# Designs tried in a protein design chat: VHH binders against DNA primase DnaG (dnaG). Part 22

Target 1, 371 residues: DNA primase DnaG (dnaG), of Nanoarchaeum equitans (q74mb1)
Amino acid sequence: MAKFAPVQYKYIIKAEFEIDGIVDREDIIGAIFGQTEGLLGMELDLRELQKQGKLGRIEVEYKRVGNKTIGTITIPTSLKAVETSLIAAAIETVDRVGPAKARFRVKEIVDVRSSKREYIRNRAKELFVQLLSKTAPDIEELRRELEEAYYSKQLIEYGEEKLPAGPLVEKSDEIILVEGRADVVNLVKHGILNVLGMNGINIPKSVVELSKRKKVTLFIDGDRGGELVLRNLLAAGADIDYVAVAPPGREVEELTNKEILKALKSKIPLEQYIKNLRISINNDENKEKYKELLSKVFDTKKAIVFDEQFNIIDEKPLEEIDKLPSAYGIAIDKILDNETYAKIKGKYQLILALDSNVNAQERVITLKDIQ
Below, E stands for the ipSAE of ESMFold2; O stands for the ipSAE of ESMFold2 at other seeds; V2 stands for 0.75 times the mean of E and O plus 0.25 times the DockQ between their complexes.

## First folded at step 10 (VHH; framework vhh_lunsekimig_d3)

Design E3 (from D1 with S31R; at its last look DockQ between E and O 0.73; V2 from the best seeds 0.69)
Fold by ESMFold2, look of step 10:
Structure E3 (fold): chain B 371 residues (1-371), chain A 122 residues (1-122)
Amino acid sequence: as target 1 above (371 residues)
Amino acid sequence: EVQLVESGGGVVQPGGSLRLSCAASGFSFSRYYLYWYRQAAGIERELIASITRSGETYYVDSVKGRFTISRDNSENTMYLQMNSLRAEDTGLYYCAAKSYTYGKNPQLYEYWGQGTLVTVSS
């Protein structure tokens, strides 16, 4: 038996049925599970969802009218509106209970928190009707369409430029600033509601004015395009407090919930981000020394600590990296990851590594930076 | 070989009683819904009684209160107790067993007997 805490249900699916015969209650429930198996993939399989506690007990009420069984089912779920709507649609495909022909129709999807009941009910019905009228080659495409339609409707417009925003931008003392509409949609989808989008590099005046009054975290892609957005914001006079960066090679609009939260948790003050930028308009006069130190540590499984003149002070195996003294810089024979960074944070001004998975507060120079 | 065999039919005077039996071989009744049908001369076969796997019953109005359907899964047999018989009860009585398998390739299992004749005459 798994150790799961009780789950608070968000929606209740209510469906009606008519069955051409008398049948046992257990066979009504069995038909629902049996005829929906495999329709929505493993992630939305009803038996699996019930084991995970995300789908509640299926309750059945019915009466017999002659040789017919007529009634209703109720199914509580803790799933989001999109997934609940897909499950509701799948239940309508059930066409037999035991040996008898059957017809199921979803009557409504009820929001357990009644303050949003009418919005969700109307929107789910609209999306369901649209599903019936479209060619949808797979369930993942349908999921994307439903999610985009739902979360785009949740956005508000901010300022005279009518910028895409989450509903809490005006009330929050802190905002998360992102490049465009797709980023806003993705963050709202994952529960980040104090988000404001821009027109990419073209900086709206409403954004600059807002940045003077609120604490702003700029959330950018991990490529040079993100650096250009920051440069343009600063040139326009925006007051940016923190920077969060998407994982290497990833865009904000495509991040999972875990990736978003990790990036926002790892945000750094603007001053530190600027200090850490590997791009400088001035040539770095010490580039040859960086190459020399990285070459020396390469494939040794060691770390080397050095002073401002790039003289080696100490060296130890990577396993003992926390035993090295504080100094001007450190060179390591590995990719800088969160575990390694935690052991050296604050001890050095310069970090030389083979590559980096970390948005460190110190300056980081990698092999690819020095060709 | 799957087989369903009725027995117990015969000639009975009005007001009399008969007990029909339906025995299955080659499969178990326990997963099946069971049915009695009746066919009178010149008339389409009609459902007159049914019983679910758990024992819930249905009767058409013309036999309600006079006929009793029952099942004994351990003996793989279904019964129809027919009391207060009337001339209009004359006909060929069929038993049927039905079950449905769910999944990607759903299948209805449906078995019928050959029938047993009941004649109600003076």
Scores: ipSAE 0.664, ipTM 0.903, lowest interface PAE 1.3, mean pLDDT 84
Fold by ESMFold2 at other seeds, look of step 10:
Structure E3 (fold): chain B 371 residues (1-371), chain A 122 residues (1-122)
Amino acid sequence: as target 1 above (371 residues)
Amino acid sequence: EVQLVESGGGVVQPGGSLRLSCAASGFSFSRYYLYWYRQAAGIERELIASITRSGETYYVDSVKGRFTISRDNSENTMYLQMNSLRAEDTGLYYCAAKSYTYGKNPQLYEYWGQGTLVTVSS
């Protein structure tokens, strides 16, 4: 088995203390663990974090001045900024070391990888005030709120449409394309920085242009809305290389780090993803009936309406399509365009067409879908 | 059941020495910070020396170099060796033991002796 590299710490918490008495070093450390126990839940319990290697050894330096002990503590963490700030705030609640009264104050949180000290110090101060001012909400709700506020500030704006993006979107040869801002925030939060968001179904020109010069992985939700996004991208002329899909029933914006990495690792070339969609249609129990109806209209210049049992109710030339009754479905001998859709919108649950150039609210099945 | 008892007080001439003892009954010193306090006539009780669980010591300036605090956890006893005694050292000397428990029921445990009188005369 391969040897793992040493843990990479991201932040260092630096706090000052004043203790009204002479105390042992080990009691300073013990007070920090003992008085924060249960405050942040089991995922952010300091003893557990230290066991997991996510919290480094607490280093204590102090001086005795009369009957007082004055000093500093230093705590390295591999946690992200928000979790580090929560731990820092919890340390300030420590008010006794052994039998002596104590006061702890976080001086700063430093970024060992970069010089972002001013932002983190100001943000930690703001979060501390928020923590003290709020009714005791669920700690998970608070964590999510802090993360959203922090990571939304790390985004850049891309293109004339001011699209939400991660900071590496322009520098990377490959991008991950997601539906909206919340998805971008979640990916940036988990270290995916070459991400670009768009306005869901309305495909921005900047996205299409970028897709022609970079490799693009489209990362979509695990529901039918993600398939519509792909259709619209392709119709707009975007050059999509891969598709990654969130787990069934899950949205990209809510995924954990492990789920994101698994989905991206399991990405499928666009051509294979489209083939898989056609296999799914092949398993539809009504597929042969769709084929039969489309075959009946093919090259006839007519439209046929049918009931839920796929019995033909009526048929008319395409020019008279607006005169057909509402029914379960309609099959048409043309590409579904905006003009035709305006005449049939809302009258049917299922539309069978040769191809489609529109985003219909109804289910549309084309010849390409059933081959 | 729990008790701290000071002993070793008495009358001594200026420049003399005394050794005070503080013995615990009903509990073990091992988890406690230990203290000597002094109360002279007309003033409030003051801390004069302390010793941590690991043996680190503190002395107020007026006794530093003249008094020595020590502890013997196996005998459950604390000592104060007082040398070069002065008239100003006259007073009632108290032994105290303090410990703090963290968790959902945080509590300060604090025990005091009754005091032993030290008189530095003439």
Scores: ipSAE 0.684, ipTM 0.910, lowest interface PAE 1.2, mean pLDDT 84
ESMFold2 (binder alone), look of step 10: mean pLDDT 83; pTM 0.811

Design E4 (from D1 with T101V; at its last look DockQ between E and O 0.62; V2 from the best seeds 0.65)
Fold by ESMFold2, look of step 10:
Structure E4 (fold): chain B 371 residues (1-371), chain A 122 residues (1-122)
Amino acid sequence: as target 1 above (371 residues)
Amino acid sequence: EVQLVESGGGVVQPGGSLRLSCAASGFSFSSYYLYWYRQAAGIERELIASITRSGETYYVDSVKGRFTISRDNSENTMYLQMNSLRAEDTGLYYCAAKSYVYGKNPQLYEYWGQGTLVTVSS
């Protein structure tokens, strides 16, 4: 029997509309395509996205109220959050359906997995509390038994990439994902045996595949570098369920037993962590200055260095980025990659870029972070 | 030349019936939303009925149940069947056709007839 196997959608755009007249359903759909054509360039053209299967069938529900047509549309998309948001905003510019004036407003963008994850999160909280209450003394006893049984420096290898892993990675239905070998060793030393490490910024295929089969908690350092790892994992298609963060200024590889347990017990669902990042950026008193500097370099192929008061010190073409002086910060008109980062590492405290795919020690703020 | 021509108006007693026609030349109704408007002396034109390209209809409350709008794209003609006519239905009846074309230079095409007079009197 054939199974229904649609493209796996990530988001559903839900919008309301009010139309000053009665109109045919097909003209509502046609207006959306016709009035957004050319607005977002060819990569985000709605007809092209639908041909590629990245945009699902537009579903329309409406009622007639006098000489008005009022209703909702739903549009599934497999695009990332930023692209989905751009398309949603473009839909709000639709002001005519057939000969009638219209108004569209996006009410929400729904994460397709959010309803299932919400149930799982709530139930997992209940079960975890029950586990801690029942086995608090036994947790310490179990730890002692595991300490004697494990080899903190003798890890197993996982996948084709021979990733460093704890001995329980295959057996466990939950995985703690960390950035590197040193993190794995530290967690194994402290009795966390269902841990899997990565070998840098390049996200292994085995990690992405495993994340689709098991519950994954990403345990990251307490700095901006950990955020980059998450963004790269999501871009590679990994299914991350929770995020645990080391204390500020601390790395996972150096944490004590108490700090590890506290961080893991305080893990946050992915969606909540992402919201917290956006709130933190929005509450930064210098957010507007970040926008100003990024706007000034945008589409110029230049880099600008600035002081702690955000005054521009020097400006050069990107190919001369290594000739810029050390300063408080730098803004660049490109995606921060390993090659570029090697040229500026250790010269700045703050890096502003269009996007980033590197694990930088400095604070990195991207255009997506401040939109 | 694009043109809409109404016909079928006249004098009728209260309770009587008339059938108005609106014929198009120079363009095809198939792409158009079609409308009947009514204007009594000294009053602004009001929409009384409309029909979409697929045949969905709207009527203002004062004519609902008494008037029927229809279209025949093969004859390039729209109709308004008016039954149970009342003195308040007296006025000049206009047909209109509207279409909106999306694209680089978006354009609303809107055509009107000259009107046909309907008089409901004893």
Scores: ipSAE 0.657, ipTM 0.907, lowest interface PAE 1.5, mean pLDDT 82
Fold by ESMFold2 at other seeds, look of step 10:
Structure E4 (fold): chain B 371 residues (1-371), chain A 122 residues (1-122)
Amino acid sequence: as target 1 above (371 residues)
Amino acid sequence: EVQLVESGGGVVQPGGSLRLSCAASGFSFSSYYLYWYRQAAGIERELIASITRSGETYYVDSVKGRFTISRDNSENTMYLQMNSLRAEDTGLYYCAAKSYVYGKNPQLYEYWGQGTLVTVSS
């Protein structure tokens, strides 16, 4: 009767060594742990990994040739390919065993279940990059670079705009929509495969068409432009079902697995998100002043400019909007469109309008926002 | 105060025997690799025997079968039993103790004795 399943090792690191002296077996093992300590951070510390059962017993075979010790080590791991590769590279930095100088070189990393030929090809490419490195970057930076290179190969292109996507975007009836490629990479890294990015372009036609056929959750950054992205999607006719928001001050591209899962589990229906936006505007102590200014301009075909105390400085017909002076804010009796925005861009910090179909750099408050 | 002191050298006839001792004070041999080196006139100091912490030994071919290295960690002493001595064994014999500490500030700890003279002559 079995008590626990055997540890499932995924890779076996095989390395060769030459030591300029006669040494004890335990000191070969001790040098590997001792000279890699702190090198790869706490998550990849070899002593901790062995305590966790993620790194197997280091097996050492050697022979003595004169005053030299020559041999091999074998290290099984249950870690993924990237982490195993980092450990293998760290072992090559071992240059002392006891008081003797030593040289370690990784001979191969065996994939327990893959063919030998495919392993050799893939690993040789990774080791070649390491051999060309003149200075190793910070360990976390190196880890991120290797992980991005690995996971970015798993993305597909979606639609005629060639949008970055996870491999299950077409097969899933539910889609996670994110702003850019880096967000897609991060979600795929954490196992979210039904993800589609907009890759920094405004609103792609393929996104709008997909949203009409599938259930869509928009996953946006905590502090950056989520309202604007959503408004642009809705104006383009996209059918957004839910909104998930990254923690305050965080971007989707940088979230951990736990943060991603928490945000997705806390997604809310679109209608509720819109209501929450209305509540945020209602908490603005100047809301009544915005209402008064919009009311004064409503159905007058005029624009008015005002100072920081919300006193009216000047007003003119909409046809003469370019003749109004720069000020703290402007209120206009029309929908803010591209033509009008071109005439007022950069002149004001706050724009009050009946509605907006423009991505203005200034704060825009519409009648819909305060009704 | 850390110190290695050799003793037991002297003048001996060819075919004779000597036993060298190396005693440590101020530190423990238990964590150290131990070595005997020999320096003859006009020749670089050479390793002739070593013993690991666990007792594994190495001998250079010229002394193999004639010399025996041993250690007694409880007495903090290492020995070299030299039998069937030859004229070419004449020289100054040094003991050494070496240990390497790993970590952020790796360091080789290395102690040497002053040497004890062995002269093999008829």
Scores: ipSAE 0.668, ipTM 0.905, lowest interface PAE 1.3, mean pLDDT 84
ESMFold2 (binder alone), look of step 10: mean pLDDT 83; pTM 0.808

Design E5 (from D1 with Q107E; at its last look DockQ between E and O 0.62; V2 from the best seeds 0.63)
Fold by ESMFold2, look of step 10:
Structure E5 (fold): chain B 371 residues (1-371), chain A 122 residues (1-122)
Amino acid sequence: as target 1 above (371 residues)
Amino acid sequence: EVQLVESGGGVVQPGGSLRLSCAASGFSFSSYYLYWYRQAAGIERELIASITRSGETYYVDSVKGRFTISRDNSENTMYLQMNSLRAEDTGLYYCAAKSYTYGKNPELYEYWGQGTLVTVSS
């Protein structure tokens, strides 16, 4: 029955089985738990989910036809559609009940809250099962892939560049501009529908044109050097009105609903954001040390690595920059470009350079930043 | 040492009765599904009766109503009561015990006896 637990549960998984033998009911239930153990990780382990009340009692109906046991199971769940589909797919991997060979097939996932979504539910099940059967990645990566597939159907393509966008991007007076497709998917997942992606650092002409007719909030990662992206947008003629920043150490594509809403409510005018960036650099207690180190490398054609106390550990000509040891920081007599960054990525926490044309993961301080 | 030993076979006239026993040593029947198989001359071994851990039974049509499978877990023994025997019941009767375990090392445990001969002749 679809209504056994209507108050707590969101979905009911319905599956059919055929077992090559006569078996006890308890062993049918035991096989489902036993053969899925560890398959989906601890968070989606069926035994654990039942202890937490997120998975209901497994109901089994069967008949015996000769030396076979044929029947159905129903499993109520309070999980979301994606997690429910993963569990449904895992049940299809059950191939034994007791000593007998078995075959399980999920026939449908019923949405307890709606009687008119049968088509959508069945189609979503097919898509998720198809995706799961083709991959064996880390469970968190698989969860993200399934969510991307599901919410990508809510996206539209914008402009000649076919940019990823939420469905309200053309209707809204305000646009939230993000760097990539994954950011768009995450915002749409959380109900932010007036969002447009830029394909990373590549500045599409459609974005520039849109920015001249609508209010634009640029939403950037918390630890990324947003100055380069913003600079490129402004140089291309984009009219950016506000900047929103993800929490420190967080990327827009991974934020929760609360973090997204907080960041968007805390957006600041472009001019204030630029001013805050310059104030932050000027208030750094180590500013004079950065200037001193940059002055030491200036016009020397060398790179210098230093420790947390700003003592020089080693120095080499720029041609040998890949031979320098990992350390707290590095200062280089060069504009930081992609080729140079590839040679030093991940080796330092702080990079001092004459200028930068890359969006580095590490903190980059240039001569222009310290005036 | 794990083993199953059948007993109770012999020669009997048509219409007669025999009771087969299967005793286990080295393991407990309580977690196992139990089976009787029959092999007649020139024919592949066939399942004729089974009994689940909870006591649910299955019989092939040719023996239904004439044969009764039972288990006594406290004596680690399974039985097959054979009544109204026919010439076509002649064969070697095998006891089997099967169990499957899940987890890190999933495994089917399957034990067989050596068989006990039943001959139904005039």
Scores: ipSAE 0.695, ipTM 0.912, lowest interface PAE 1.2, mean pLDDT 83
Fold by ESMFold2 at other seeds, look of step 10:
Structure E5 (fold): chain B 371 residues (1-371), chain A 122 residues (1-122)
Amino acid sequence: as target 1 above (371 residues)
Amino acid sequence: EVQLVESGGGVVQPGGSLRLSCAASGFSFSSYYLYWYRQAAGIERELIASITRSGETYYVDSVKGRFTISRDNSENTMYLQMNSLRAEDTGLYYCAAKSYTYGKNPELYEYWGQGTLVTVSS
């Protein structure tokens, strides 16, 4: 470590003055030295301190107001706080500058390190905003890398395969199982500590064995890859109790705290998830009817309710969606969100929507599913 | 002997001009703040102009723009150029030199002239 040799000031004394006359700058400085001489002994004599480099140059700023001189002085010191305070108090005893009466009052003693730290903080914020404005994708990637490095310190290794895990995986009776290390890091970041990761598609023996001893919730991505992970786990003989699903098109590793907690709260038993999968997996020869119903509702700001033969029973504006009767299905001209789902939950077996941000209990078919 | 001697006073018509001088003997003006005071009949002396050791000046509003204070340290003399004189400018004009010592026994040193009479009369 190399040392920095230049004199480092610790404090800045700032004092105000009012002088009852027009005076020269040199006499303001002369009064400060002359009227404090001998007050604090030789060790705190201002001339001697300046000679030693412990007191910086006295800076004076002033203006003329009628027959008065009004201004401020600034004195940097490398002295400790108590000595600096004594010097500051001595300056307040100055009562003449040249032939004119004067009054000095210390306004503040500034800690240079605190002021420099405040400058750095404010300037860093400005530079960060400028960087975001020019290179936002790169900064987001860097942020993720830094967070991963930080939270990786909290992970443990589980089993012979040394799988990434949260620190409570052994202690907890319930385990959240995720596809990979990045998912584990994200869940730990958000306070989910009973989490265990895998090596993607390869199903570790330790995971299968653990699944037979503890309640396991599989937390999967909202795409087809997540369903493949479940199939591979079941084929390997794992005993999965619940399934939680990330929003469509989203990966577990990128979810916010709110999205993680919502998905885990909305977990469903495996058998119910499989039932939903079999409905979706089965080739559905009615997709032209789904397309027709969605096209009828598209850009109308309405919802349409229909029976098992896909005959329209009723329709209403989206604002009145709660007034529609229960039926086989409903088609809506919007993205299925939590607000809308709360109004129709349990009334229909089939929901047709433009897209979905909800892990609904009912079957949901979107424009993407028809394409 | 330490002395300040004013000169240049006299009688002048309104709108006229005078130049006052203040010469020092026994000390150097260069170490002093210099002042012109005026005393009209029945009132206190008033400061009307000052000049610092480095040449910075002050004027009371009633003379600003009409009077000019200056110092010539090489001739140990201070001047007051008075233009556009008014009846209100009539009075006894004093020069003063002031310095202040610092240290354990600080003290204000003041030297005053005897005054020179300026009469502005139609």
Scores: ipSAE 0.576, ipTM 0.880, lowest interface PAE 1.8, mean pLDDT 83
ESMFold2 (binder alone), look of step 10: mean pLDDT 82; pTM 0.798

